# VH-VL binders against UPF0305 protein MTH_811: the designs that were tried, part 10

Target 1, 155 residues: UPF0305 protein MTH_811, of Methanothermobacter thermautotrophicus (o26902)
Amino acid sequence: MKGSDALIMALRNMAATLGVYDLMEVRVFLERSCRFVQERYRAIYVDAYMSMVVDSVLDLKAGFSGTPEMDDARYSLRDALKRLDEINAPTIVGLTVLYRTYVKGEPLHPPGTPFPGGFEVEKKDGVHYCPVKDKQSDNPEALCDICIARQSPLP

## First folded at step 1 (VH-VL)

Design u4 (from u1 with heavy chain T99A L102E R103W L105G W107L L108S S109P; framework fv_unasnemab)
Fold by ESMFold2-Fast, scan of step 1:
Structure u4 (fold): chain C 155 residues (1-155), chain A 127 residues (1-127), chain B 107 residues (1-107)
Amino acid sequence: as target 1 above (155 residues)
Amino acid sequence: EVQLVESGGGLVQPGRSLRLSCTASGFTFGDYAMDWVRQAPGKGLEWVAEIRSKAYGGTTYYAESVKGRFTISRDDSKSIVYLQMNSLRTEDTALYYCARDEWFGELSPYYYYMDVWGKGTTVTVSS
Amino acid sequence: DIQMTQSPSSVSASVGDRVTITCRASQGISSYLNWYQQKPGKAPKLLIYAASSLQSGVPSRFSGSGSGTDFTLTISSLQPEDFASYFCQQSYSTPLTFGGGTKVEME
């Protein structure tokens, strides 16, 4: 009945229905979303995100038994669901976003994911930082507002 | 005023080493990837090396012709990028430019281009 | 490695002429192509990025076009200060590579 427990159960039920064709569909979605990213970085983005998606699905299919962590997202769960619907996100993308943000308290790009400009997401003193969050403010498909990461202060 | 100033070039014998420096001013140095580009006398431009921000990986890339001999590095506290050149060859003779890569522009944060260049420092490798 | 082939190697032109320089990539690079101008004894200057985007402060007589493998730099009406060498450069993947250059010289 707790919101977090109900969400975990719903995500686990959704993960149980996902298969290889869903993974193929999400790769197509990511390639489209990253179409303006240079090829040398687009492949890294897509592959890093696919690894994160696979890990999320497998964790849920195996019966997640960890303790939910506090989310630090700027969006409420209701607003996040509306946003995912507005961009026509595939079910598996929505599952991954909700799982990482509202269950795990982890950024949508895992620490170590490289970005153009030579930057990557890092965790420092318990806070996740993303180098490009503020630079994505005009990207209509960006999910940065749902992500727990904060803009990096940069060195 | 955004500026890059190279130094450290000179005449050197084959097989020896030189370290080039490039001092940046007028912008937040740590936000940018930095490149070294060289030009042999009367020839075209050849990209040599690139370094990303140290705080987010400090990843380095090299042209095959210099891989294993040259090392690019940076000191963000001093706003300096370096090129350590070892085992110098006569074909390394060139004017060496330092350039700033702008990867976080307002309209296309994923595009990059070398928008600011220094005047260059000359390296002559001769016996 | 992506090879950039630039043509012509040199062109003789007069003030007021329309000058066209072409650049061909050995594989598809989408729109990840930059154009630089270099005057004798000077460092290169960025003119155009992303194949067709004019850098701030660059005169509108310069324009870029193309995508994939074939790209063009056009100077619509050559001015005295435009006699220089021009280089294309792909930013699609490392190692970064430049074209061989085109020297625009006075007729």
Scores: ipSAE 0.000, ipTM 0.492, lowest interface PAE 14.1, mean pLDDT 79

Design u5 (framework fv_unasnemab)
Fold by ESMFold2-Fast, scan of step 1:
Structure u5 (fold): chain C 155 residues (1-155), chain A 126 residues (1-126), chain B 107 residues (1-107)
Amino acid sequence: as target 1 above (155 residues)
Amino acid sequence: EVQLVESGGGLVQPGRSLRLSCTASGFTFGDYAMDWVRQAPGKGLEWVAEIRSKAYGGTTYYAESVKGRFTISRDDSKSIVYLQMNSLRTEDTALYYCTRDYYDSSGYLYYYMDVWGKGTTVTVSS
Amino acid sequence: DIQMTQSPSSVSASVGDRVTITCRASQGISSYLNWYQQKPGKAPKLLIYAASSLQSGVPSRFSGSGSGTDFTLTISSLQPEDFASYFCQQSYSTPLTFGGGTKVEME
C-alpha cells in the first residue's frame, strides 16, 4: 500500500464518523481564530473556510477517487500531526488540513479568499501564493508551516 | 461605548520619571494590542510603543528614541495600559495618546489604530 | 527604519474640490499602510487601513490606493468637515512610522 493510499483511507474513515456537531465545533474554532478580523472580511473568510471543510468531508465520504497531488509541505506528516495537537485543533480541522495539504495540494486559505487591500491567494504558473504567509510568524495559531502556499512577491 | 482615558501627565524636570495610565472600557481589552503615540506641540505624530495581546505573546516594541528609557505594560484584569517614562528629556514634551490596535488574524495580520483617547500632556522643562 | 515621505505638506482647497495626498515609503511595504485624519485639538481618526480599505463609518468620498512604495489618499468632493490634517502610517514593521502630515486648509 502506498503511503498516500493509507492516508486517504484513514481520512475517509475519520470523515465517516463526523456529523453536524463537528461542524459546529469548527465554526467556534474559526470564530475564535478570526475574532479580530474586520467583520466584512471575517464573514467572507469563515464562510469560505466552512465551504472548504464541508467539501473536504463530503469528498472523502463519497469515496475520494482522484489522483493525490502530495505536494510539498514544510512539515512532514508526523510533524504536522504534532503541530495540530499543539494548537488543540478540532479533529475535523486536522482532517481538512491534512487532506488539503497532503492529498489535494491546495492551500489552507482557498484561492479567492480576499485580503484587505485587494490581495488574494492566487495560483500562478502552478504555484499557490499567499500575500500574508511571512506575516503570520506572529500568529500562535497559524498553520502556515503545513500549508503549500508560497509568500507572494512584495513590490 | 468604546473609550480610552489617559492620565498621569504633568510638568516634570529633565531626568525625572512619570507613569502614564490609560483605562479602557466598552470592549474586551485583553484581546487587543495597545499603543502609545505622541505629538509634540505643533508637530506630527510619532509612534512610541506597542504591547501585544496575550494571544500574540504579550511582546513589546519601542521607537528608537525611547528604547531603554520607556517601558510599556498592561494589566488585563483592570483594563489598563501603562507607559513608564524614565530619564525624561525636553524632547519628550508632547501630548501622549493611548490607542487600540485593531488587528486581523487568520492570514491577514494588518494592524491599525482604530480607537484613540484624548491624550494626556507631558511637559519636560526646567 | 522605514521612512514615510508625505506630500504636499499643505494644500488650499474649496468645498467640492478633489484633493489628492501622496505618501512614499523608503522600502516596499506591500499594502500595510493606514491613513488618519486629525482635526485641530482632537485625536486622530482612522480613515483607511491596508492601503485601500475604508474604515466603517467613514464617508465614501475618501479612498486610498497604491501598493509597495507609492500610496495616495483621495477626497473626491471636499466637504467643510474635511478641513484637517492627514497622516499616513506604515504597519509593515516596527518601529511604526508616520508621514509628516498634510494640512488641508480652506482656500
Scores: ipSAE 0.000, ipTM 0.540, lowest interface PAE 11.8, mean pLDDT 80

Design u6 (framework fv_unasnemab)
Fold by ESMFold2-Fast, scan of step 1:
Structure u6 (fold): chain C 155 residues (1-155), chain A 126 residues (1-126), chain B 107 residues (1-107)
Amino acid sequence: as target 1 above (155 residues)
Amino acid sequence: EVQLVESGGGLVQPGRSLRLSCTASGFTFSDYWMDWVRQAPGKGLEWVAEIRSKANSYATYYAESVKGRFTISRDDSKSIVYLQMNSLRTEDTALYYCTRLDYGDYWSYYYYMDVWGKGTTVTVSS
Amino acid sequence: DIQMTQSPSSVSASVGDRVTITCRASQGISSYLNWYQQKPGKAPKLLIYAASSLQSGVPSRFSGSGSGTDFTLTISSLQPEDFASYFCQQANSFPYTFGGGTKVEME
């Protein structure tokens, strides 16, 4: 069994144990992680992220069996796991991050997700671009370092 | 009407102290980060200090030229930001502006100074 | 510190002219660049933020462009009230730094 197959099975098994109370824990975690985000934008960001989390969990519960996109991830799986531990990320957050990055090869915010000011994640020549990635380096709880997207040149 | 009014400037001898005040009106002062920017006679603009809001734990930042000598603080109940200037040098002679820092989106870190006071003059001379 | 080099230091122009001011950063600052206008004896006024976003209330004849290290402020049809000094400012990292300014003078 290749490591990517083992990862998918582990994520699927984890997803099977998750329920509504785990989603509530994710919202609490996101509200805390976004505590310094201007109030008018916080709700939009949290809701967009929650939608992504719900979709990822439901996809795994439905028995996703696609081919993993990332054979050689830019980000080490081991380093990603250590990062999630360091910030005490809820299990469901860790699951969705690992699923999107190492299985789906998709950014944490899907293409077309609106950001305040009209910015959005875009895909160009097979590469995903995010308007805010590099500027999250000062945020200790940001997960941009384990996201596949690159900083957009057209913010 | 959104307004910032500086006060406390004056003539002071090198090595002495001076405290500048900036009174805000017309907006929810406690939600905004506040900065001080100075301009020496006939020269350009130089950023001096920043104080963030309660949501950012009142974090403070300083230009290297003033670090250890100047202290920025705020009183949200009075809508005032202060700049305590110690160990003043002749090079600190300038018009001091109080500015409101806004940002279109915290995620992008696009910060800009959208409201400025008229300034208060500080002259450090013997 | 990031050095902001502004050119020209002064330009003489007539009403109706297109005026272009450039600003160069000593290292990449993405789009974290603001432009301010300062009239004699007055405080600076924000014109443009995030390199190209026009501040509310600022006339559409003002526009900004550029990213990375090279930035431009353009006044498409100079008006009498536009004779002033203009400063760029990077907001990418501390300390915030300003360009040396460009004085737009009547020809």
Scores: ipSAE 0.000, ipTM 0.503, lowest interface PAE 15.6, mean pLDDT 78

Design u7 (framework fv_unasnemab)
Fold by ESMFold2-Fast, scan of step 1:
Structure u7 (fold): chain C 155 residues (1-155), chain A 127 residues (1-127), chain B 107 residues (1-107)
Amino acid sequence: as target 1 above (155 residues)
Amino acid sequence: EVQLVESGGGLVQPGRSLRLSCTASGFTFSDYWMDWVRQAPGKGLEWVAEIRSKANSYATYYAESVKGRFTISRDDSKSIVYLQMNSLRTEDTALYYCTRSGIVGATWDYYYYMDVWGKGTTVTVSS
Amino acid sequence: DIQMTQSPSSVSASVGDRVTITCRASQGISSYLNWYQQKPGKAPKLLIYAASSLQSGVPSRFSGSGSGTDFTLTISSLQPEDFASYFCQQANSFPYTFGGGTKVEME
């Protein structure tokens, strides 16, 4: 079995066991992860991430049928799993990160999410760019190293 | 005019304490992250501490050499940032600069940089 | 800590010369690198942020380049007011660290 097929099966099996109580727990984790984000943007980031989590779980429960995009991410799948364990990420957060990064090939912040200074995540020529990816090195709970987005080029 | 003015420097003996102040004017102080950077006589620059804005929960960060001895704080109502220096050592002798972090105007350049510096206040730790 | 190695430590130059200063990070810092100018007895002044973005009011003869670990500051045609010390600074992670400085001296 290809590794992408094994991953999808594992994610589907995990999604099947998740319910509303797990969704309640993940909001607490995301609020904590975004605590260093400027106040005016924190609610936008948390709400956007919660929508992404819900969409990911529902997509997997509905029997995801798309082609896996095993992107060339900075972290290997094994290193990403280790990172999620190190920060004690809730199962549903881990599922969302792995699904979006290694199956969908999509960034952890949706395109159009606003950042201070008028910046946002964008997609150009098949590549996702985030304006603040490298600046999150001072946030111990940031998952930017796993995210497929690259640091935005200078203007 | 955007300006930072440091004060509180002086001559102190090792083991004693000193508090530096930096008064800001000409900008909305409460919106900015503030840092202290020092320079020993004839040597290079060393970052000391940072305090973020209310939007970032007034988070504070320190260089390892001063952690546990120095405390950075701010009073947004007075537009002042402070550096409380305890257990001073001879190697703390330096000109201490107060700096403001900022973003200058371009859509894709959200990066931390120190765009405003005061003239500095001299701290000499000697017996 | 991320160590910033700056070279040369000093350079003798004449007005009109092209001056290049290099800065190397001990680990990848993307484009989170700033350059500062310091004249004797004065506070440092920001010249370049984000590796290559020129601060407003800084003459166009100054330029920055590089990403990752290797960075350069170039003065295309040195002017009398450019005789000063120059420092690079990484802002990628704490603690923020500065290069050792490069003194640009009159030949």
Scores: ipSAE 0.000, ipTM 0.482, lowest interface PAE 15.3, mean pLDDT 78

Design u8 (from u6 with heavy chain L101D D102S Y103S D105W W107E S108F Y109G; framework fv_unasnemab)
Fold by ESMFold2-Fast, scan of step 1:
Structure u8 (fold): chain C 155 residues (1-155), chain A 126 residues (1-126), chain B 107 residues (1-107)
Amino acid sequence: as target 1 above (155 residues)
Amino acid sequence: EVQLVESGGGLVQPGRSLRLSCTASGFTFSDYWMDWVRQAPGKGLEWVAEIRSKANSYATYYAESVKGRFTISRDDSKSIVYLQMNSLRTEDTALYYCTRDSSGWYEFGYYYMDVWGKGTTVTVSS
Amino acid sequence: DIQMTQSPSSVSASVGDRVTITCRASQGISSYLNWYQQKPGKAPKLLIYAASSLQSGVPSRFSGSGSGTDFTLTISSLQPEDFASYFCQQANSFPYTFGGGTKVEME
């Protein structure tokens, strides 16, 4: 069995154990991680991420059977797992990060997610770009280094 | 060649102690969780203990029947896992296997014993 | 503790037979179930992990199925080297527990 197939099965099994109360833990974690995000954008960002988390869990519970789309990621799967453990990421956060990055090959924020200055996550020529990746470099709880998205070129 | 070799078994009286060793070769020992599993003569398998890797702070877990009496530990520099067995009882008589757990995904991974040694025999008799 | 009930305790079979072994968990274990083969005088060998994933090097005649509480190991066409004991094992929670084993014997 390929590693990606084994990972999908592990993620499905973890998703099957998750309930509504696990979503409260995720929201607390996200609000803590986003405490330095400008207030007017914080709620939009947290809500967008929560929607992504819910969609990921529901996909896995429904038995996602698509072929994983492989994209470039800064960290190997093993290094990503170590990183998630180091920051004490809730299981459901780890599950969604691994699902999107290593199974779906998609960024943690979907294309079109708005950020300050009128910028948003976008895909150009097969590459995902995020306008705030570099601004999170000093946040010890940020998961941007696991995300496949690259920093958007800014003026 | 990936290999596990157990040693340290023997005949011992109830209440005494033994230390089992398991020497690993052919893989990056420090990356793996290691287990001890025993089998009484003519009986089935019984999981005894597990020690995780440095990434999991060397966390240890024990079967209730051995908790407080047995201690699992490891020396990554020598690629050895140990099982210190104190206050031995006649029901501890078994062939003791050292196993490698293949979980490479921390708490998200599957746990299974993909490499086993030949075992070392412990006989506790009065 | 999660109790693993394995059935049958023994089965007499001939080369070419289809052999089915079942394992039942006393509570839900998702897909955290492994199957091992043990030949007389030898250490156990991993056959299947995660309920249905075939370990590298294991013949395709071995297959596993099930989830939750009920699991099955199937040998589609028994070979001479398959006469052995088989054990299921749950890895969902501590302590890890094994089934009582099934001995596949020559008829």
Scores: ipSAE 0.000, ipTM 0.498, lowest interface PAE 14.4, mean pLDDT 79

Design u9 (from u6 with heavy chain R100T L101D D102E Y103G G104Y D105S W107G S108L Y109F; framework fv_unasnemab)
Fold by ESMFold2-Fast, scan of step 1:
Structure u9 (fold): chain C 155 residues (1-155), chain A 126 residues (1-126), chain B 107 residues (1-107)
Amino acid sequence: as target 1 above (155 residues)
Amino acid sequence: EVQLVESGGGLVQPGRSLRLSCTASGFTFSDYWMDWVRQAPGKGLEWVAEIRSKANSYATYYAESVKGRFTISRDDSKSIVYLQMNSLRTEDTALYYCTTDEGYSYGLFYYYMDVWGKGTTVTVSS
Amino acid sequence: DIQMTQSPSSVSASVGDRVTITCRASQGISSYLNWYQQKPGKAPKLLIYAASSLQSGVPSRFSGSGSGTDFTLTISSLQPEDFASYFCQQANSFPYTFGGGTKVEME
């Protein structure tokens, strides 16, 4: 069995065990992870990310039928798993990070997620851009290192 | 205890204008996206317009059937959302509902219409 | 615009029956599908959001399923208060669009 097939099966099994407590815990984790984001934009960040988390869980519960594909992220899958452990990421956060990055090849913040200054995550010519990726380099709990998005060229 | 109350409906001739109001109470109105949804007599639901919150620069969206004729606006200080209807047509005849477009459940943000008013009737006829 | 096709347009049912209503989107809408109940003379009431999430205060006999383009609303054991019209609504993109409705009638 290919590794990506094993990953998809594991993620699907994990999604089946998730409930309300897991969803509630995710918001607390995301708010802490966004401490370097200006307060007025933090709620927008968190809400957009929560919508993405819910969509990812629902996709897995419904049975993802696309071809599993691993993307070129900074961390290998093994290192990403260690990173999620280091920050005590809730199971559902780890699930969505692994699903989007290593299965779907999509950014952790979906396209259209707004950020300070009117910037947002965009997809252009097959590449996903995030306006705050580089700004999170000092945040020990940020997961930008395992996100496929590149830093936006706009300031 | 959360509620929306629509007003301003009535009988109006084609080509005229009418302004609907929707007063909110029992929740933090300024945080919510507000929508107008209409229902023609004996028919289904049709989304008309949406206005987002200040956090989204009060962005507005319209159904093609009303674009250019209707204007949605809000006054957060009074907790009121408005629908200015110009160049009214007989096909605009409907019960007009005011509703919220975002809800919070278990601390999560979702896109759904949770709070609805009882509606205000608009009849466009000669 | 995304067209929402709802079936059946009406169904006659008895208390205790299992009722299934289907909704089909002309384009993929992921899980952004809501279900509403409307009783005669009343405003619509949200039942299900995000395709399968039960709104607070809604009885567990109501359930939603599906993703992408095909969705279902199921009432496992119809109660007297469930005789009403039901509408699906996509929240994936503007304009928001509703299905044509399904009327669940007595007998």
Scores: ipSAE 0.000, ipTM 0.485, lowest interface PAE 16.2, mean pLDDT 77

## First folded at step 4 (VH-VL)

Design s2 (from f11 with heavy chain D105L; framework fv_firastotug)
Fold by ESMFold2-Fast, scan of step 4:
Structure s2 (fold): chain C 155 residues (1-155), chain A 123 residues (1-123), chain B 108 residues (1-108)
Amino acid sequence: as target 1 above (155 residues)
Amino acid sequence: EVQLVESGGGLVQPGGSLRLSCAASGYSISSGYYWSWIRQAPGKGLEWLARIYHSGSTYYSTSLKSRLTISRDNSKNTLYLQLNSLRAEDTAVYYCARHPSYYYLSSGLFDYWGQGTLVTVSS
Amino acid sequence: DIQLTQSPSSLSASVGDRVTITCRASQSVSSSYLAWYQQKPGKAPKLLIYGASSRATGIPSRFSGSGSGTDFTLTISSLQPEDFATYYCQQYGSSPLTFGQGTKVEIK
C-alpha cells in the first residue's frame, strides 16, 4: 500500500467483502490462540478482541474515512504489512490491526482491558499504556509490536 | 488431532553432525504458532534448545547457539534441527513441541509434543 | 538465565498420599509464566498446570498449583496409581525457556 488515502480505500474495499463467516474464522483463531490463557482472563480477552474486530469492520463498511495517525507507532506501515503476511494473519485480523493502528491511532486492546496483577490498558495525557508490551520484546511476531501502546509504569 | 513425529535419530560418531526432522500432521505449520526442540539426556531433565516462529525467526539456548540451527519447510509441513560438532554429552531423546499461540500468556507453553527420537553419540 | 530448582529431587509415596513438590526460581517469575509438566517413562511430557495455578484441559482436580515470586508448589491431593511419574516446573516469562531438574514420584 502507498499513501494514507490508498490505505483507507484498500481497507474499505477489503471490509466490503467480509461477512459473518470471516468473523467465525477469527473467533476460532482467537479461541485456539487463547486456549492456555488463565481461565479468569480468557473470555475477557477473546470478547474484547472480537468486539474490536466487529467494530473495525462495521466502521469501514459504514464508509468511515479518517486521517491516518502514525504517531507512537513502533512499526512503519511497510513493516506492519510484512509482519502480518509473515504470520499468515487472517485478512480480517490484518484489516483490524491496520485500521486501529494507522487510521484510528488506538491500541489493539481497548482501554480498560484487564491483565494479570490488577493492571489494565489505560490512556494518560493522550498516550495509551499496556502492561504487557515489554514482555513481547523478544517476540517480533507478536501483534503488540505493531500496537501504538507504550509499556505501563508499575501501579 | 495435531500429531508430531520426530525422525533422524540413531547412532552418530563424535565430531559428526545431526539433522532431525519433525513431521506435523492434522495441522499446517504455516497457519500460525511457533515450535521448539527440547532434549532429555538419559535419566536427566528437560533442556530447551531452540524456537522457531511461524515466519522463520529463530532463538537458541545460549550454551548451544553456535552448534544449533532450527529451520522449517512449509511445503513439507516439517521442522528441522541441525546440531554440529557432536559430543557424547549430546546423547539424548530429542523432542519437537508446539507452542499454543503467539499470545503472550501462553506462547512459552508446550501443548503438543512428539514421541521423541533417541540420538546416541558414541564410538 | 533463570534457574529453577525443584525439591525434593525424588520421593517415595503410596496411593492416597498427599504429595507436594516445590520449584524455586533464581529470580522473580510472574505467576502468569510458571507451568508444570508430568512425564511418564518412555513418553513425552504432558502439560498439567499453566499460569502457576490453572489446570490444563482434562487434568484431574487432585492436581493443583500455587505460588508467586520465586516459590511455586505443585500438590497432588490424593495420589493415584497413574500419578507415579517425574514432574517438571517450567518458566516462560523470559528467554531462554528453562525447566527445573525434575522430581521423581515413585512407589513406596
Scores: ipSAE 0.142, ipTM 0.657, lowest interface PAE 4.9, mean pLDDT 80

Design s22 (framework fv_firastotug)
Fold by ESMFold2-Fast, scan of step 4:
Structure s22 (fold): chain C 155 residues (1-155), chain A 124 residues (1-124), chain B 108 residues (1-108)
Amino acid sequence: as target 1 above (155 residues)
Amino acid sequence: EVQLVESGGGLVQPGGSLRLSCAASGYSISSGYYWSWIRQAPGKGLEWLARIYHSGSTYYSTSLKSRLTISRDNSKNTLYLQLNSLRAEDTAVYYCARHPSYYYDSSGYLFDYWGQGTLVTVSS
Amino acid sequence: DIQLTQSPSSLSASVGDRVTITCRASQSVSSSYLAWYQQKPGKAPKLLIYGASSRATGIPSRFSGSGSGTDFTLTISSLQPEDFATYYCQQYGSSPLTFGQGTKVEIK
């Protein structure tokens, strides 16, 4: 089998182990992590991220058979797998990161995810931009380095 | 209820070293969150010193990084700050404080829980 | 490093007064990530305001924050006896984290 087929099989196997409880744990974690974000952005951010996670899990549970876009990823799959292992990432986090980056070619925060100051994740001329990627450079567990998005240009 | 209690302060001679402890209760330091040490000289403002992540990665104030070591002991649920080559200007109350762990951006780099502080006096 | 300068350094006020404290940054604070803390003598600081204008849980409505860019303000609309303290601003929009020098609010 091709490496891409092995990746899809692994992701489907990961998704098969996940249930509603795992999704609720992610929501609780995100709400707690966002408690000091201005209220107007907190709910939208949490809902956007949860929709992305739910869509990833359900798509894989339904037997997704699309073609992985590994050539579009800036961070290598080998390095991503090593990073997820090093931080002991929960299955649902690992699945989401790998699926979005190496199968969908999409950022970890969906396009349209709003951030304080009127900025949002966007796609322009085939490139995904995130306003907060560089703000997480101090956090070794942020996973932003794996994300396909680039830092948004300074105003 | 989350609490942080610092200890290890006292009178120290210039050129000596100190090791401060911060005992956490009401939660486990191994279950996430970031932790900082902050000091405050008598009658002066607050100065950030060092940060440690759940993963063990450490970051230091540029002016003090050669003299500071931040660490933790998960089995004792305790954070530590080692300061070497003490100077009179290191006289301060030292606080440990928690950052909420955060995925989104630097919004989690404020301080949601603080310890009571421990006084370090450096004099001959 | 972003330097934060508070004005005034100290003020005298009476119970019921409106108190205004200003924090000016040497460069723009990203995302308005500026917090205000209250510190009473012999105690640790307590978070009051985050994101320039949001009150932390349990903080009375008389405390309010405003501002963006380089100019931020903390307002206490009707000073209470327990509000006599030193107030600090802190930016967390960029590394390293920095604090203002503090503003002491003293009884008249």
Scores: ipSAE 0.119, ipTM 0.660, lowest interface PAE 5.7, mean pLDDT 81

